# Designs tried in a protein design chat: VH-VL binders against Apolipoprotein N-acyltransferase (lnt). Part 27

Target 1, 229 residues: Apolipoprotein N-acyltransferase (lnt), of Prochlorococcus marinus subsp. pastoris (q7v0g7r236to464)
Amino acid sequence: WQTNMPTREKTNFKNQFINDKLISAQKIALSNDAKLLITPEGTLNNNFNLNFKSKIRMLAGGFRNSKNGLRSSLLGYQIGDKTYSSFIDKHRLVPLGEKIPGFLNIFSRGLSAVGGIQPGSDSRFFKWKFTQPLAIAICYEITDGFKIRNAVKSGAELIISAANLDPYPRKLHYQFLSLARVRSIENKKDNIIISNTGPSGLISEEGKIIKLFDPNTEQNDVVNPNFSI
Below, E stands for the ipSAE of ESMFold2; O stands for the ipSAE of ESMFold2 at other seeds; V2 stands for 0.75 times the mean of E and O plus 0.25 times the DockQ between their complexes.

## First folded at step 8 (VH-VL; framework fv_rovalpituzumab)

Design w1 (from q20 with heavy chain N57D Y100G L105Y; at its last look DockQ between E and O 0.03; V2 from the best seeds 0.00; counts 0 for: pae O 13.4 > 2, placed apart)
Fold by ESMFold2 at other seeds, look of step 8:
Structure w1 (fold): chain C 229 residues (1-229), chain A 122 residues (1-122), chain B 107 residues (1-107)
Amino acid sequence: as target 1 above (229 residues)
Amino acid sequence: QVQLVQSGAEVKKPGASVKVSCKASGYTFTEYYMNWVRQAPGQGLEWMGWISAYSGDTNYADDFKGRVTMTTDTSTSTAYMELRSLRSDDTAVYYCAREGDSWDYGSYFDYWGQGTLVTVSS
Amino acid sequence: EIVMTQSPATLSVSPGERATLSCKASQSVDSYLAWYQQKPGQAPRLLIYGASTRATGIPARFSGSGSGTEFTLTISSLQSEDFAVYYCQQYNHYPYTFGQGTKLEIK
């Protein structure tokens, strides 16, 4: 689900609005026999709970409280859940922050870099009940090819790249797409890209763009990635 | 048809605990959340929390955190609510209530148990 | 938490007449509001959910309306079995909260 909601305006959306959109997205997904619903980074606000039981397995971008602060995460909902039962936290909070220390201001700005957000585990491998193992990249984590490769070597069958690219220039949107294609090629895995205002679609294991949606519209679509043996 | 059948009335002393059961039938137990709601004599309704029959995850109202434990047994389609450190103001009828169908935007309670009176007196 | 305030506390009406019950939320609950009927010695019974949708098996004389902070339950052509206590409940924010009830009694 490509939400097409500017990041700075998301703090003003009501919990009910997001729940209504999620219900609609799940109905569309089920009518198309989808097995997994994915939403962009930052779709759910802090301490969000569904007002309904999830009818489909869902990975939703959002935030969670931890003992050491707020985390940006993909939150896993099994069928029947109203609160997430699994999660994978964003590890890298800003692009290039670790690679250009101290000499330049980091060019990026985003909610994950603003007060209260803490980095999570560096592992990008995600396995939960009843789904294939996944390699997860949240936003600019796609730049760390080693971590994605390690998740694939650990058994991940699909790469999922979730992002909120609204705070970033359009040029970085194209760089994100290019990196996702590289990850698909080097690991021989399909890559599902889901972003709010940036590129969303399906990249084949050969790096071919199978589908790419207009980044400036709200869209729901079903894609059928290949799972590797 | 959907039915929720609760355990019988109980009398307890302050400081004790009580565990109320709720046996579900007529639907797939693991597909619905179970909520617990209580009603003190002559008073309105108070939500205590819910449990997912699928995952076992819970969400407790703040007033009951630390004193309540909700569990399920999927093999018997039974939900349980245990309230510890009972006080006299915990005297109430305790209801289990199935959460409504999520496709109707529903965290409303569509089927209720008959209620279990718990009396706390010294 | 969100406070749900019902009015009136007691409503006296004659059978065959129309009753209108009010429910106010201390902040917006959008359309995530339910109405329940409770007779003495019985569990609550769901009447309306989503502010305006009748639950399965509920007679057409029951209708709900409203959104945001103000909601009404209307019972047209009251029957003898409709005299009970009515509760509203919001389910937009945790904790879920109920109004204090409106008793509908024979005038």
Scores: ipSAE 0.005, ipTM 0.455, lowest interface PAE 13.4, mean pLDDT 76
Fold by ESMFold2, look of step 8:
Structure w1 (fold): chain C 229 residues (1-229), chain A 122 residues (1-122), chain B 107 residues (1-107)
Amino acid sequence: as target 1 above (229 residues)
Amino acid sequence: QVQLVQSGAEVKKPGASVKVSCKASGYTFTEYYMNWVRQAPGQGLEWMGWISAYSGDTNYADDFKGRVTMTTDTSTSTAYMELRSLRSDDTAVYYCAREGDSWDYGSYFDYWGQGTLVTVSS
Amino acid sequence: EIVMTQSPATLSVSPGERATLSCKASQSVDSYLAWYQQKPGQAPRLLIYGASTRATGIPARFSGSGSGTEFTLTISSLQSEDFAVYYCQQYNHYPYTFGQGTKLEIK
């Protein structure tokens, strides 16, 4: 699903609207024999609950409350869930004062707009029942090739790259796509990219763009069958 | 009592358009998808698409893309299906059908309108 | 698109007998299959959904079975009101498709 909604609007949207979009997305995904539905970073509000039982395995970008504060996460829903049953938290919030390439500094400005977010664990390896192990990169985490390589060495068979690129200039959207291609090439794994305002698609293990949905174009997509090939 | 009441029969010439209405009652209109299905005389059933009464999002069967428009009016709990560029083989009974109660098992159709006969003749 | 093939096209049986209607999908639809009954001049009526679950108010003599590509509707102890056309419908893949129908007639 490419939502193309600003981060601030997405966090303030009524749960009813998001549930309707998710129902539509799951119906389309099921009708096209999809095995997994993925949504961009920040799609779900904290304490979001489905008003229906999930009919497909779903990794949804969202926020969760934890013992140690609010987390930005990909939230895992198994078939039958109304509440997520697994998660992987975003890691590597940009610390103040570190020397970083200028484009990472631009990413961190967007992160600071989401106040109160706590960093998660550093592992990008995600294993959950009834699916292959995954390597997860949320937004700027795609720049950390070492963490993605370690997840692949641990057995991850597919890379999932999720982002909210709304606060960033369009040239950084191109850089995000290029980094995703590099991660696919160096790890010899397919990479599924999903973003709200940037590139979404499938990159092969050789770095070929198998499918790409309108990068750098404003789109309001909830579910697009062209994510499955 | 869930009830779907459709507009009356229409006779149209080739090239015209038709808009069929489906007024819902007995349930919360915005919580369910409305589907449209047609049946040519003496023939089987053909799914045309659905519309979300909440968001207005649609999914049209490929055979109807470009000719069909589905809309809703939540203030009157009414769904509409407009078919343009009518041909003689569009002569059929057009049904609205609600998807089953709450999102469980998806798009089977638990309540149907009475049907609207659209006849396309020169 | 998934083609739903029903057999037989026409089934002639006597009241009190058992009728068995077949529906085959061109590829797997899992258990996302519904059966409808339609009498002349009326809208279809939902009988079975999820391949085997009877809709509310449907008599116990109607039963459905199958999964994947092959499905069966069974009507035990046929009643006079059961003579109609029966359609199967898959709802696993877009577009949703119906079988061509089986007409159940009095012998």
Scores: ipSAE 0.006, ipTM 0.454, lowest interface PAE 12.5, mean pLDDT 75
ESMFold2 (binder alone), look of step 8: mean pLDDT 93; pTM 0.949

Design w2 (from u1 with heavy chain W53A T59N, light chain V33L V34A; at its last look DockQ between E and O 0.49; V2 from the best seeds 0.00; counts 0 for: pae E 12.3 > 2)
Fold by ESMFold2, look of step 8:
Structure w2 (fold): chain C 229 residues (1-229), chain A 121 residues (1-121), chain B 107 residues (1-107)
Amino acid sequence: as target 1 above (229 residues)
Amino acid sequence: QVQLVQSGAEVKKPGASVKVSCKASGYTFTSYYMNWVRQAPGQGLEWMGWISAYSGDTNYADDFKGRVTMTTDTSTSTAYMELRSLRSDDTAVYYCARGGYEDWGEYFDYWGQGTLVTVSS
Amino acid sequence: EIVMTQSPATLSVSPGERATLSCKASQSVSDYLAWYQQKPGQAPRLLIYGASTRATGIPARFSGSGSGTEFTLTISSLQSEDFAVYYCQQYNNWPITFGQGTKLEIK
């Protein structure tokens, strides 16, 4: 038998790799008694289904099909899920542009919620069973301080910042980290940063970098953020 | 038909190592996890761990961490389990078992015939 | 790790009768439970997965039920080939664990 692999086999190959890495990550999380696993933006393929039932609650960066097109999202998997049961969609930004001189201009444009919910107090607010309410920023959504502030006012007790920073220079990675610090300080909430090639770690409610992992390094680690009372 | 054929029985001294093979046929080897389970004479079943035939990633039970190494050879569709620093309470039948399709190594739908490893001084 | 406890340790019944085997988990395993049959000198055989789904080729007289911490394997109208040891196994958490077994004997 000597047939070249068709496109379907190529897609299945990619999904097996993702599943193997997710299983390894869940093993590490469970061995450390973690309550929540978070992966960077864009970790999962379009409407990805796990080949296993999730052993831990997971917020994974991925894509979902909606009535009006493909969405980039953080996808929520409860224990036992093979497909996501919750989500929060990324707000689309204008096309990538504005090199170093225009970098701050991109960030100053802000981030907005799309679909299903009016702009308002909980656009970046994510209420999910078995965890405290969260404020979610996907990629450059961290630049919209009002949306994150509104999620905190709605009761969010922790900020989650997920990004895929591969297409951006490392100067923008530093500025992403700086913005995450500002959001943590102004809202007095811990901020978990997870990115694929940029900074990942934990920032305290005072803006202190409690833990920061090396950029461009595959790592799975457990952090213990403080929730506001 | 799915078939898992294991290597033959082994007799070892305490402190030695054993490597059990499990040759798979009748399915796409790299699409399923291979588990190893042992059963001491007259006793129940004990899970030792799994290996992904695709990535080589492993998950070892705590009781065997540090003593077990699981590998695969995709060119021969064969999984291997090596247990080092053998002691007399390692005397058991060792099974390879394929994880079920729906849960990738969570329940075991096909089993090898078992390999008796006897550790005696 | 999750401890799986089976009862009774031995069940003596006559062919043609119904057997009911119990399996209890030390904490909830949802429906991630499997049942196996093992005859002397043979490898285990998968009977049930997902607490209630029969594996391919398993006769309809085998049925599973339960969720959470309590599970039951029922064998209706026992055949002579059904006398064996039965194990339950959880796959909700790592490490994967098995019950100690229930021996089904001819009375």
Scores: ipSAE 0.006, ipTM 0.481, lowest interface PAE 12.3, mean pLDDT 73
Fold by ESMFold2 at other seeds, look of step 8:
Structure w2 (fold): chain C 229 residues (1-229), chain A 121 residues (1-121), chain B 107 residues (1-107)
Amino acid sequence: as target 1 above (229 residues)
Amino acid sequence: QVQLVQSGAEVKKPGASVKVSCKASGYTFTSYYMNWVRQAPGQGLEWMGWISAYSGDTNYADDFKGRVTMTTDTSTSTAYMELRSLRSDDTAVYYCARGGYEDWGEYFDYWGQGTLVTVSS
Amino acid sequence: EIVMTQSPATLSVSPGERATLSCKASQSVSDYLAWYQQKPGQAPRLLIYGASTRATGIPARFSGSGSGTEFTLTISSLQSEDFAVYYCQQYNNWPITFGQGTKLEIK
């Protein structure tokens, strides 16, 4: 689901509006026999709960409260959940002896502008009941090829790249797409990209753009990625 | 005390349109979906679609896409269903029915009294 | 589209007896199934939702069971006011569909 909601406006949205959109998205997903619904980074508000039982397994971009502060996360809802039952938190890049590139600093500034976010664990491997193991990159994490490769080596069969690119210049949206293609090529895994106001679609393990949705539109669609053994 | 009060019976000629109203009271109008269901004389029930009173989003059954428009007016807590290009087999009782967000609001706990629309030459 | 098939079309039963109405879905609807009662000249009335949960104000003699593709409405100890048409409805997916109805009449 490409939400096409600017980050500033999303902060002011009522939970009821978000629930309406999620209901519509789940109905569309079920009508198309989808097995997993994925939403962009930051789709859900802080302390968000569904006002309905999820009818499909869903990874929704949102926030969670932790003892160390607010976390930006992908939140996992199993069928029947009104509250997430699994999560993977966004993690800050950790230098590995090299300098942070200038465009990466732009990503960091944009994240800071949404405020209050604390880094989570550095692992990008996500194993969840009743779904294939996943490699998760939230926004700037797509730049950390080692963490994504490590998740693939740990058994991840698909890369999920979720982002809120609204705070960033449009030129950076294309750089995000390019990085996602590189991650697909180097790991030989399909990559599902889901963003709010940037590129969303499916990239093959060869780096080919199989499907790319029009930016700046609200869209729901089903893609069939290839899984590796 | 939830009430759904619909507009009165209408007689229309083929090719015309009809707009049925459903005035809601006794609950927070914007917290629930409004569904429209029709029943031809002596026949069963046919779902036409829903509208969210909060967002204005709609979902129409395929048989009515292109002919139906559902709207709401939150200031009067009123839902509307307009059916265009009427034909004789559109003769039916049209019901509004409330659904909530829980379970996608698609079981209907309160129904309007029904509006008979008769389409004849 | 999920087709809901009710059986029998008409059921003749004496007051005080037990009635069993069946509803079958063309594909799984999990437990997203509702039952309605409709008397002549009236709007339908919700009896059961979630396959087995009685709606507010519905007498305990009404019970629902089933999941997936096969569902049953049971009315124990029939009362004179229970003779009506009964509809099942799935709400698992679009479009919402109803069964064709079972008429419960006095034998």
Scores: ipSAE 0.006, ipTM 0.520, lowest interface PAE 10.0, mean pLDDT 77
ESMFold2 (binder alone), look of step 8: mean pLDDT 93; pTM 0.949

Design w3 (from u2 with heavy chain T59N, light chain V33L V34A N93R; at its last look DockQ between E and O 0.76; V2 from the best seeds 0.00; counts 0 for: pae E 7.2 > 2)
Fold by ESMFold2 at other seeds, look of step 10:
Structure w3 (fold): chain C 229 residues (1-229), chain A 121 residues (1-121), chain B 107 residues (1-107)
Amino acid sequence: as target 1 above (229 residues)
Amino acid sequence: QVQLVQSGAEVKKPGASVKVSCKASGYTFTSYNMNWVRQAPGQGLEWMGWISWYSGDTNYADDFKGRVTMTTDTSTSTAYMELRSLRSDDTAVYYCARGPYEDWGEYFDYWGQGTLVTVSS
Amino acid sequence: EIVMTQSPATLSVSPGERATLSCKASQSVSDYLAWYQQKPGQAPRLLIYGASTRATGIPARFSGSGSGTEFTLTISSLQSEDFAVYYCQQYNRWPITFGQGTKLEIK
């Protein structure tokens, strides 16, 4: 699901509106026999709960509270859930070392409270009941090829790259797409990209763009990635 | 007490429009979605579409997408269904029906009394 | 579009007996199925949702069963007020569709 919801407008939407949009997205997915619905980074507000029971497995970008603070996560909803039952937290909030990229600094001010988001586990491997193992990259994490490679070596069969790119120039959108293609090539795995106003689509294990949606539109579509197992 | 009270019967000519109202009371309408279902005389039930009370998000059955508009007015707790370009085979009883939001609002636990719309020349 | 087919079209049964109404879907609807009762001049009344869950206030003599493509409504001991038309409805996919109805009549 490409939300086309500008980052600066996210807190201006009522939770009921988000719930209505999620039902519509799930219904469209079910009408097309999809098995998994994926939404971009930050789609759900912090402390968000569904007001409905999910009818499809869903990985939704959102936030969760943990004992060490607020986490940016992909939240896993099984069929029948109103609250997430699984999660993978964004690990890399800033680059390693002394340099901090300017786009991440802007992102931090626009989408999260400084110091309110804590890093999670460093593993990008996500094993979830009833789905094949996944390699997960949330936004900046796409730059960490080592962590994605380790997830693939651990058995991940598909790469999922989720982002909120609204606050960034279009040149950085192309950088995100280029990095996603590199991850697909180096690991020989298909990569599903989902972002709100940036690129969303399917990249083959050879790095070819199989499908790419228009930026800045709300779109739902079904893709059939190849699994390399 | 839960009530869904629809507007009265209407007689229309082919080519005209009709707008049926459905006033909800006695419950928390944000916990339910509103649907419209019609029934031609002596025939079965036909789902026309669904609307959310706050977002205005709609889904219309394909047979109606070019001719129907569903709206809500939260300040008066009233849902509306407008059907344009009426034909004689649009003669039917039109129902509003609520469904629990938690179950996607797509089975209907309470129905309005129905509004007969007759299309005749 | 999922076509819902009910059988029989008309069922003649005596009061106190058991009635079994059938509903078939053209493709799986899981357990997203509802049953309604409608009497002349009245709006439909929800009996069963989720294939087998009775709606609030529905007598225990009404029961639903089935999943996937085949469903039944059973009325175990018919009362005089139970003679009506019964509709099944799927809500697995858009558009929402109803069966054509089964008329339950006396004798």
Scores: ipSAE 0.135, ipTM 0.633, lowest interface PAE 5.2, mean pLDDT 78
Fold by ESMFold2, look of step 8:
Structure w3 (fold): chain C 229 residues (1-229), chain A 121 residues (1-121), chain B 107 residues (1-107)
Amino acid sequence: as target 1 above (229 residues)
Amino acid sequence: QVQLVQSGAEVKKPGASVKVSCKASGYTFTSYNMNWVRQAPGQGLEWMGWISWYSGDTNYADDFKGRVTMTTDTSTSTAYMELRSLRSDDTAVYYCARGPYEDWGEYFDYWGQGTLVTVSS
Amino acid sequence: EIVMTQSPATLSVSPGERATLSCKASQSVSDYLAWYQQKPGQAPRLLIYGASTRATGIPARFSGSGSGTEFTLTISSLQSEDFAVYYCQQYNRWPITFGQGTKLEIK
């Protein structure tokens, strides 16, 4: 049978594999003098730990446990970290995927492994040590232009849009890209898009797509955003 | 007790290949990565490459790319290094060496005993 | 590729005295530097990692210092077993590179 929840044994194997891949990604980033490594939403599984010291600042899509339940987050790792030192939680959850309405629970049998994720704070401003402030949109959060605008007004110099678009049809992938372009235009800031099977790339402050990668290819590449005010 | 036991010495002709094994025991190998380093007679140390135990990801030094293949067999806790198209300047002692995973396995706290490979016409 | 240069090539010192070995990197390697000891017919032995941290089981007479491009291994009160070849190694970037070695000889 198929399940979205790893067993304890499968969790150990998956964690080792992810750790090996993250070392490879950091090596590529260091070889290209990158200053920040960003991974898509959901790259790290629940209860994930790095088994190595990070050599580059990294924002990785993953999960964290809080007293109010499981959070989908971007997790910030500084140089030398094995445990994230900063985070920003996803606030706007996907219906049926991250928050199950009680009336629709009769179809929850196939969704039980995903259920139980709780919303995080609604601020999209993210500041951490030794990096410029960021405006963060995780998945559907790109639809909330007011929250992104507030983060830019608070000093954010770059927009980061992270998503896992596997569950969604290609029409929604296009809509995600279009919304990211609008956010770049209205805030006059570059936007880095990181997704696992959807669009990834760099959008200029004028809404122009500077670079867009093949959505179905594992890629590690360096982009140089313009930190405009 | 940590042990890295390598296969025995080999004598080869130019153009042949050699495959050196390194059997690991006495430690949790997921906490360490494996590397291969060689030392020509009377010379210093030369890093050949790095391999992860589970993913099989490799990084080879440029001088060996295209000629070297590093593999692992986790069921037997054995790492392998195969060097093809041997030349006389490949005569060296070949070491496997482990490094702590926390530091990407990039400095080597334990070494195998070495395998002498001699390439002569 | 980061070139590691050791000096001197050979250092002659009497037992009980202090030895100082130098290692210079062609580019900054931060503190990602290790030192090894190698005796004839043996594999290298890790002495120092992180420029200054002694590996498990290494006597306190071995100490490392430096950062960036210049590094020093110091051996205080030399013992007879300390006469060997010493290598520095950077691990800041791939490819991993070693210095050419310093032979420590009895005077």
Scores: ipSAE 0.128, ipTM 0.615, lowest interface PAE 6.0, mean pLDDT 76
ESMFold2 (binder alone), look of step 8: mean pLDDT 92; pTM 0.941
ESMFold2 at other seeds, look of step 8: ipSAE 0.050; ipTM 0.584
ESMFold2, look of step 10: ipSAE 0.032; ipTM 0.573
ESMFold2 (binder alone), look of step 10: mean pLDDT 92; pTM 0.943

